# Designs tried in a protein design chat: VHH binders against BTB/POZ domain-containing protein 2 (btb2). Part 14

Target 1, 284 residues: BTB/POZ domain-containing protein 2 (btb2), of Schizosaccharomyces pombe (o74778)
Amino acid sequence: MSMNSSTEISQEPSIMKPVSSISSFVFNAGFLQGTFSDTTLIIKGETYHLHALFLGRSPVLLQKLIENNPKGDVHYTIEVETEDPYVTKESCLFVLSTLYCDSPRIPAEVNVCSVLAVSDLLGLDTLAFEASSLIEKSIRPETMESVIRFLDPNFEGLERLKMGMYPRFTSGLFNKAIQVMYNTLVSNWNTEYARLLCNLPFEVIKDLLESDKLTVGASSMARYKLANEIVKMRASFRKQNHIEGKGDESVVLAFDEGSRGIQLVHIAPGAESRRKIWKATSVR
Below, E stands for the ipSAE of ESMFold2; O stands for the ipSAE of OpenDDE; V2 stands for 0.75 times the mean of E and O plus 0.25 times the DockQ between their complexes.

## First folded at step 7 (VHH)

Design m1 (from k4 with A33V; framework vhh_6qgx_2; at its last look DockQ between E and O 0.61; V2 from the best seeds 0.67)
Fold by OpenDDE, look of step 7:
Structure m1 (fold): chain B 284 residues (1-284), chain A 125 residues (1-125)
Amino acid sequence: as target 1 above (284 residues)
Amino acid sequence: QVQLVESGGGLVQAGGSLRLSCAASGFTFSSYVMAWFRRAPGKEREFVAAISGRSGYEFYTKSVKGRFTISRDHAKNTVSLQMNSLRPEDTAVYYCAAGSPEYWEAIYSGEYDYWGQGTRVTVSA
């Protein structure tokens, strides 16, 4: 008489806290817990267990769902491929979570650049614009380098910086950053800000110093003096940090059709600085 | 009765490692987000890490990223925090928490339903 002790696993009713709203429910039970997930999403080797219905809010994911389930299987497996270094697990989690929300806000704790990257990747334009706006608002002299790095991580050139990595959303950010720097240099020149300039690419410095928007003082000479100081500081910085092979920088007064400007010149390593001393011939 | 019991705290030298554990009972463990918070002397309680239920998503405060790893064992109803490369600034009482965040910020805000008594972690210089 083998007493089959049916261990009734008393499923204690999981006291699910009454969720106040559908949004709260779908966020918690859906996104966080993955309850009744019908979709496996893979991004950069990370797996997310989500819901096709919510993923359909992304045009990119919607297309992938349609393409990858022609037979109408109950479970979707989709993969989004990217090599974008700004796409991170954390940013993916956040952005994906926004698909479960009505009006998501980008928290201060989340990397806004990464949010922009993932939003762009998933075709979430509204969120991408919001991220871009926040990046713009975050532009300070102290953050300028980080913004520039975000726009062009490899510092490929001024044109790339102007467009950024996500041209639809990052176009103009460089100009705004430069404007902030202009204002800073004009209103509050100090050694700390000069140090910030030492970390910027030559092309950025060139653009900054050659701009007619940089009105330092009432004279071209004052501008030249400032530019020269910056160049000297950068040179010193390179020396102190043992940055070799980048050549030298020089400021030249340029006279073009009656306008006095400055030109920042890069001197390649080993190139004899032919000091073209433009002797201002005093027209007697 | 709901219980969260932390263990694993102690004194460790800077650069050392500790593993905290929290044993949960009295609720459906898999239905809750488990989190670690900490309170340093003279400071407010702050978020450290969280891990979702079956999905297993991990969340970290910036200062512990790459150093701390949160994990959970559903079979044992335990959540763990592996703390590596500990720093003096990590000195705090660490609390285990269980909750059901309803929005993103709630994961970090400390709006959790259940709390442990805490375990003290001291990192010496």
Scores: ipSAE 0.799, ipTM 0.926, lowest interface PAE 0.6, mean pLDDT 88
Fold by ESMFold2, look of step 7:
Structure m1 (fold): chain B 284 residues (1-284), chain A 125 residues (1-125)
Amino acid sequence: as target 1 above (284 residues)
Amino acid sequence: QVQLVESGGGLVQAGGSLRLSCAASGFTFSSYVMAWFRRAPGKEREFVAAISGRSGYEFYTKSVKGRFTISRDHAKNTVSLQMNSLRPEDTAVYYCAAGSPEYWEAIYSGEYDYWGQGTRVTVSA
């Protein structure tokens, strides 16, 4: 201690140990240490020892705590069931920690898609919107495939892509991704976007390549050439991976008054079967 | 008198394994988050892993997830770091630390209260 020579104090002051701030105590003793925990929360088989008072800040967990019928035991046991692969142990831990904080922030390093998934699961709308905003801001060639996969992890198609798996928060992200692709496709189609373009639904590829918003060289043939390269790449991908029943794709020149365009054409499944027999042997 | 004493460092070939240990004394072990940090030659100290007190929550830096496992033994007041699939870039002095993080980012920061002297790990190519 360094004592000032104040005339108001004639003796040494008492050494006072600071009381931990409420927020520091709550985060450390409560969340991290589980001190006085009264709730066992189970998510996807992982166990968390937490506090009903703070968990009640989640509308979803509050409902489960209310539905829990304590039979003379003040300890709660609640579970949240999900098959969502984006709900991970690490993301659950982070999102649960935000219930013990006044103004939590999403660190740049955390998996923001997983934070969105857990936030949606627990009804934490503000955090979910923040996560969605960060995903939108992160859309670039290097992240595009992971964003698209997050929107449609099971390859369900265009309608899923438009909404994503969490429609309240992910609707519109696909449109933003397509806007980025208009400006980045030409430079990235055979590199960063190669696998993505092979896995996108034909309808998406068609709309993307036919759109006036896509700028492709000055040549009237530049768009046609690019579209053919992409269609060929997609066909090679299907052949390499023994994917059958998807039909064939081709590119046709389309003309109007003073400009040249393209049209992507899909030969529906069944028509393909009528002309050619595909045989594949596949076992384990 | 707080003491953190690391052991188990040494020389290992790439792809090998090593187990670090940190013996803690002079404080209530179960009330602290225990962590491992490392300092590579010419680099700043960086977070490796942490484990919370009673709850046992585990935290890892991205480069070690799936390869390193932190654990603690409350009966022996020991925290351990099992390091598998070692790479040359894991070469560093490894430090044991103990603290009471007050917010999420503090778990990963170097603001821990107590530090060991470090144990050297060298991974040959």
Scores: ipSAE 0.583, ipTM 0.853, lowest interface PAE 1.5, mean pLDDT 85
ESMFold2 (binder alone), look of step 7: mean pLDDT 84; pTM 0.868

Design m2 (from k4 with A33V Y108R; framework vhh_6qgx_2; at its last look DockQ between E and O 0.56; V2 from the best seeds 0.66)
Fold by ESMFold2, look of step 7:
Structure m2 (fold): chain B 284 residues (1-284), chain A 125 residues (1-125)
Amino acid sequence: as target 1 above (284 residues)
Amino acid sequence: QVQLVESGGGLVQAGGSLRLSCAASGFTFSSYVMAWFRRAPGKEREFVAAISGRSGYEFYTKSVKGRFTISRDHAKNTVSLQMNSLRPEDTAVYYCAAGSPEYWEAIRSGEYDYWGQGTRVTVSA
């Protein structure tokens, strides 16, 4: 690249800059700039100008490209329909960009739950599993409510919680969340976990508070007091939010041969409805 | 040679709006990602928004999403930042930048090739 100069004519040698690597060029010129784009992709009303060659790395998009390729077409128009609220413009942009990369990583600034949702939508199983792994590793008291809402956004109950909305990738996350709660509930029940505990199904609360895996003080009385406080908090939440017809909950002491504990019991809905009418001004 | 010149900064009350503009020259505008960064007094420069070239993809930092809109005009070689619902924490010097990010994280990283001088935005309570 160095060039000699003549003493009669002085000039600097020409300097050649390296060309961009193929991967860098593909990401910048291809994905970001749309150079040579041949495909209009529509997801939830948002339009993306992209390349069939790279989109074909998605099994879902490949099928749509094959179906939408009459002889002689030089431009594709394909649409992916969804009403999933976790499929967002930002996460679509990130996930689509991974089709232009060989070894993508999920950065901290993107919503990993939404990355999982879009990855599932586009059939990108490796990325969806990576997103699920990151969600699992991030389960802490301050993230617990958002993880549980992601598993069961429509408040369907225990069976949805166990599977999540994307069962191949989210089955087992609820069990991991429960394991974290066993070690963090006592310190967080009235702060980080307060709203979460009010919204969890009774069956989950019962299993959590009756479990030997939960450590509560030195005696069954400490567990009884905590359980009663949580049941009271849940009842106040239902009253404050006008949630009726769910019955009532209580805590009793339970004694087994060789050990002592508690039992949470559910009181039939008719009894609670009758009491709410008669005691609308009371709080427990 | 390459020049990025910001304009439109000023003083505005909380809840108000401003529109920043960046005039670009000396390079092929449509081939670059254009971005806005800001530096509050005593703080590090932070990413605000970016817009890709011909595809026009928009990227925003979390604190401005829904309030700020980035746009570009290829005919006039300008990029704009419409800032609505301004808050005192938006007070900063705003910088226009141009570059060719080669991976996802580079869009937000501040590793842009060209930078403007900045325009000051002050949002009073």
Scores: ipSAE 0.584, ipTM 0.854, lowest interface PAE 1.6, mean pLDDT 85
Fold by OpenDDE, look of step 8:
Structure m2 (fold): chain B 284 residues (1-284), chain A 125 residues (1-125)
Amino acid sequence: as target 1 above (284 residues)
Amino acid sequence: QVQLVESGGGLVQAGGSLRLSCAASGFTFSSYVMAWFRRAPGKEREFVAAISGRSGYEFYTKSVKGRFTISRDHAKNTVSLQMNSLRPEDTAVYYCAAGSPEYWEAIRSGEYDYWGQGTRVTVSA
């Protein structure tokens, strides 16, 4: 009769450090630990164990919670589908964590573009606007390419750039970026900044250089010279980097009803450069 | 008594791999966030990675993303750091920590309750 002394491992109740605030408690015990989680949230194949009460702060998640619990189950399983490449596990974790906080701040270590993406996805407008504002503040000549890439990853066109991927929050960012570049080109023209322009799509360069906001010396000729320098630099860049198939770029002086401007022209590979002096026929 | 005991450190060539382990005792392991910090010679202690308790969320410093993987074994009360593609700049004493972060920044700030003695990782060029 071997008395199997079941050593009751006395799980000493881990003295939970007195939580200083409800916010601290819900963040730690709720978000981080998933204590008493009643909701399984799936985003892009990643699973989060969260709480319906806090998820209800997202209009998108609230709707999903309502739709997916017709039987009154104690546990919710909801899935948010997205193909947005800016939605990442890290950004999801951060944005979801903000549902457990009163005043979230976007930390520097988190990608603000991804925060915007997830915030938009979950209908968190305040956070989305904050992210958008931070992106706007981050616009510099050195970051312009990254901003443009964020606005239109596939470079689908100028209209897409103007709206961005999240029109409610990204509309106008392109114009702001262009304005920063105008100011830079006018006040601090250097070869380094010109080099940054070599990485930008032709349509962006065209928009930039054809704009009347680019007041280089207040003369069309000065603008023409600048544009021509940039076009030459871009051509050189393409040659040096063996970028083939993009054709050639040229600058022409344009005259429209008393206003002197410039026009950037793209010449497709193999197209005989017929210098068609496009007489801007005033469509009466 | 709370104990965190690191192991797995050593000398490795650049591009090599190491697996660090931390054995925890004296507290409810599942209720704590486990983290790895490191201190390079002449530098301050910096955050490397953290893993939450039951939820198992992983957090990484930018410089180690894609190279390091943090994991935990609740049955063994251990946390591990798989380090791949090691670089000379990864040379440091690595510390295991346990804590209960109360906000997002606290996960990385080093405000943890318990600390190990550290294990030395040296990556040669």
Scores: ipSAE 0.827, ipTM 0.941, lowest interface PAE 0.5, mean pLDDT 88
ESMFold2 (binder alone), look of step 7: mean pLDDT 83; pTM 0.863
OpenDDE, look of step 7: ipSAE 0.815; ipTM 0.936
ESMFold2, look of step 8: ipSAE 0.568; ipTM 0.847
ESMFold2 (binder alone), look of step 8: mean pLDDT 84; pTM 0.864

Design m3 (from k4 with F27R A33V; framework vhh_6qgx_2; at its last look DockQ between E and O 0.69; V2 from the best seeds 0.68)
Fold by ESMFold2, look of step 7:
Structure m3 (fold): chain B 284 residues (1-284), chain A 125 residues (1-125)
Amino acid sequence: as target 1 above (284 residues)
Amino acid sequence: QVQLVESGGGLVQAGGSLRLSCAASGRTFSSYVMAWFRRAPGKEREFVAAISGRSGYEFYTKSVKGRFTISRDHAKNTVSLQMNSLRPEDTAVYYCAAGSPEYWEAIYSGEYDYWGQGTRVTVSA
């Protein structure tokens, strides 16, 4: 039984000062200030004083919080262990801050590859997909080497490149990078792509240079010349850096399917063949 | 009367070190984010570093990571910037600021409530 006992009293209306929004209060007082923090979170030796309620938005952290039942104490201490070099203090701060926000965005100044790594670590799939999308959109000649290294930081080869280090989110990024290279290789092979082309597996170089998707002038001779320049650059790179055991690479003219093709040939270390395969007809 | 007063600026040779200090008075700033910004001659003011209130999280612009360290002393109501491996491009007037950022980008953007007058740092080649 509610009782309304108010007498009508007329006066000048007061201007009520705005209160901070819930999201602004949670970000500032919660994340930045640690007000009423109840959790010590340790990631890769770094300590964060945060709130179980908000950390619970991470499936990974929620599981750890549920498992941590302190006897007679309301404070949580949880740890996430990783050796992933892309998990950095800066990226952890950003990703953890998103647990205190409704609609976070990844700002340009943070390393999106590291955001993806931390998002994967904490089971934040939406943020990890957003990071992957930003990586894909950022693929251009000056970023290409960085993207390829992120996919295969240990130089494991083509199978790793196809999947990346976080397959749920990075599968397919290599194919997108290759599509960009088809349109940018001719203008960048000896500049932005020089070092990258020297470090890519031969299989990738062969597929790139033999592909109909790559346009190099109007004739097989233009493509042949470019391919030879790249093969020569790769050989010089190996010699300059004392890299042994990679075998020899060469380019031959091949008149197979379509007009005026080429074929890149690799003689693996210890190959027993005394004769290279030749498919060529040149007019001069 | 709220005041932020910077000190510790001066002339140093490239590769040298300086420690800037910002003394805050007139209120407790323990719950404020404290930041350093800088303005080089002919350039816009830019973010250098920040440290969150009680949590003590540190934020740095890319060009100073690993070289500069921000710290604060809540008892003395001060914030400091240790600048190591100084470069000529670090030459600027350095400003102390305090505020309550409400979203991630605001930490970096200069939307701070209180500002000092600045202290000049010159790094010679």
Scores: ipSAE 0.575, ipTM 0.843, lowest interface PAE 1.6, mean pLDDT 85
Fold by OpenDDE, look of step 7:
Structure m3 (fold): chain B 284 residues (1-284), chain A 125 residues (1-125)
Amino acid sequence: as target 1 above (284 residues)
Amino acid sequence: QVQLVESGGGLVQAGGSLRLSCAASGRTFSSYVMAWFRRAPGKEREFVAAISGRSGYEFYTKSVKGRFTISRDHAKNTVSLQMNSLRPEDTAVYYCAAGSPEYWEAIYSGEYDYWGQGTRVTVSA
């Protein structure tokens, strides 16, 4: 009968430095130190020692607290399950810390996409919207790929991109990203930006090049020329990087009911490019 | 008054490892967040890593994530920084700090109450 002497680690009350505000106190003594923690929270195998009172600010956590303590135990053990790759220990720490603050700001050091993910997970809509806004503001030609990857990590399609992984917060981000790219292509076309386009999925390029918003020059021909250059660059990029199996891309001039447009076509590997040379029959 | 004394610095080749240690004097070690900062030649002091008290939460600057590990021994009043896969850009004087951050940014900003004298880490190419 081995008496497991639960060594009650006598929490000697650490003389806490007087803090300037209750927020500062709860952040330091509560969140950072875990003083008098009554809740064990587990997210993706990581354990956080927190306080139920503050966790109740999250509707998701509140519900879990209620569900998991029907007997009114002094200590809560709750687990939030997720397979979201954007949920990280770092982002969890930050987002959880915000529950101990009045008006948290997302610092530059924290991954905003991950903040959005965790905020969504925990039902913290205000923080999620803030994160989304910051993502939107961060959209540049150079960051477009990262944003696209965030919206659809598997590049499942244009519709998925348009909605994003968190539709409530990410809807419209793709369109904004595309708009930035449009503006870039129109105002400042260079080899560097062209390179950025080489890394984007075909569907994104197709959407970009086929858009009527892309007004390159005064003529459909100019647009076609640009599109063709991009397609060639992408082809070269694929060749240089030994990207095989993705097929070829081609630009076709499309005539629909008097409007001249371009169509980007994907040619599957091994498919004989039937060059449908649409011979513009000169109507004499 | 808490005194912090760093040790473990030295010369190491790129790809090598070092373990820094900081010993804190006093009984209130557990109440402080312990952090490592570094100052490279000609650069400003920058945050490297921090570890909270009993909660044991770890914070890292992006450039050291996956390579450095901060740990603390409450019984010995020590904090350690295991540095693996060292790079020339990690060359700096490393400082131990102790404090009570009152908000998130304070963890990183260097608003700590106590500082060590530093230990030099040199990573050769």
Scores: ipSAE 0.788, ipTM 0.920, lowest interface PAE 0.6, mean pLDDT 88
ESMFold2 (binder alone), look of step 7: mean pLDDT 84; pTM 0.872

Design m4 (from k4 with A33I E105M; framework vhh_6qgx_2; at its last look DockQ between E and O 0.01; V2 from the best seeds 0.00; counts 0 for: pae O 14.3 > 2, placed apart)
Fold by OpenDDE, look of step 7:
Structure m4 (fold): chain B 284 residues (1-284), chain A 125 residues (1-125)
Amino acid sequence: as target 1 above (284 residues)
Amino acid sequence: QVQLVESGGGLVQAGGSLRLSCAASGFTFSSYIMAWFRRAPGKEREFVAAISGRSGYEFYTKSVKGRFTISRDHAKNTVSLQMNSLRPEDTAVYYCAAGSPEYWMAIYSGEYDYWGQGTRVTVSA
């Protein structure tokens, strides 16, 4: 009767490896809780208790840390001044949180425009480019106006739109937006899209309609017809909404060196539409 | 702190003129569209005029077109509304507003970020 001594292998309690990566600890204890914070950061009146070591990942903040601690104080107080309306508490929190992460991703619920703004402010170019890329990817006919508004909040004109508010990151977004509209107009002209055009600035419409990329049908006449329809729709829209700006919009056929194009013209109030019908005098 | 302070309201006879002014502070003036709204007794607030940034695009409600002129002074952070040929129906509290609307057409709506306290304009027949 051999008593098989069941060696109870005392399963040493597997030291549950603290699952929390240093990154998780840094984020939770550092950023979220502000544990052992050595830096008071102020942005637009909001105060953040953070850590200089992580803030130093921002070139802008690093500079401020260096400038504001000539005596080697243990506690830093730095302020970033901005009046940028896209810099919000929420976007600041998000962007600042990324300083505590190895590879931050921009969540879908976060305002990407605001992320871009804060990233630009803090000199976080990688994040800014990522934000810009996401904005670009978000461009649809339905979002075009929002993008345009982001690029030029004050409606300053086409050049401003082309550059955007953050030229380093927003240059080209307008052109991409316009391209999407071109494609849309060519493939799926409908009343809904026409309505979207009614809500766009004249300069944008002008750029869109005058572009040689807008190939509506096989003829210049088809393009003219479309442009004219859009202009009429816009006019009707303004009338219906009791919107009176400085002038009317008109489409003119332009003949330049054998090429038939269209020109969108803004007619000032009271200016007699001198239909300069440029009669192509056939030089016999 | 953001402040919009209207001035220039008062009593005027029909056919007269007033110039309203709004002094803005606490935000980047050049980054905002400035607008005037008005609220007549027993009526809803309505759009009167707006002016964009450096481009100087001006927008008016139909009823004031040709009579009212909106302007802005970037150096002084002020927006003004010159009101000529005033009518009794122009009687209202006029509000200055600053905003960055999401949509272009939102300039005509009440979707502004900041509002003044208003200045009363009374036009007597």
Scores: ipSAE 0.000, ipTM 0.218, lowest interface PAE 14.3, mean pLDDT 84
Fold by ESMFold2, look of step 7:
Structure m4 (fold): chain B 284 residues (1-284), chain A 125 residues (1-125)
Amino acid sequence: as target 1 above (284 residues)
Amino acid sequence: QVQLVESGGGLVQAGGSLRLSCAASGFTFSSYIMAWFRRAPGKEREFVAAISGRSGYEFYTKSVKGRFTISRDHAKNTVSLQMNSLRPEDTAVYYCAAGSPEYWMAIYSGEYDYWGQGTRVTVSA
């Protein structure tokens, strides 16, 4: 085939496709396809075929790459060990893919809590803070139990709740959750919040129900009634689930100042029987 | 000429299993991510599962995790979807697709390059 010209040499027209952008090529050919991969990464028994150049954007993985191939080789094998149940195969795939992107966005299809866990594991602080911010913005009655569970998956209590399992990123989320509960408890206590309230530490329930920030009805009797319903619900939950040795909880009327009109009390196992008490604690 | 041909659809009772298959030709199979999408009656097409090429990474929509397994056979140029513990909500036409996603969300979107004609799956109560 040929074309003749005295000043221009032309070849047969060809079908041309645009060269992929660097970002498109890196994501598709690199991350998804593993083209020219030079690293075998193992996390919780799952294997990923990836590229040291991009993995090096993780300070954790960079250190392992340096340690496992100090003299330079054509292939790396590195492992990250963890028992964290929030570190999942799906979350690892997403978080690893962000090493192949300039400005990753956390999609709704992945578990943001698990993204935070993997980001912490790999030292990706910016992504972990973004995940924490998304968790905070998502706090509402429908999501509250899952957020609280994420902060304290092992039922350790109030101090764990305040910190979460990843303190650098999760400290303060509990306080934000409590702020949302002040505005949503009365309408959701026996529906969206039922299971959550049964599992929260007594100290949290006490502080929540005694707080001036919680508005319940027109009188202290409305707050007393609500608190008793919640205490009853918690007791029924313990009975239904065969949870023993936790003692009893009760609500007494008490006046201290302002809108506080009740006191929640905990009676340790083997202590004297609980009693409801009517008392005056201050006068103004 | 690129072709994607699905097979294996049919009628199954709830709790049952079904295996879909997609035969691919006319392109370098290992260079594409392969995916399954579905369209339920009266609904938009939605993502079900995908599997990347050489790396073999698997992606699933939340409603099928733990029940469906995607796999590919590079020697036969086929992708399969093993569907276990089927529910009536899984009733749909299932489509095989091939593409080269350029970013994370593109894996889940309908912006794939090539599509099959679909195979119908019906799950009775």
Scores: ipSAE 0.497, ipTM 0.816, lowest interface PAE 2.0, mean pLDDT 85
ESMFold2 (binder alone), look of step 7: mean pLDDT 84; pTM 0.865

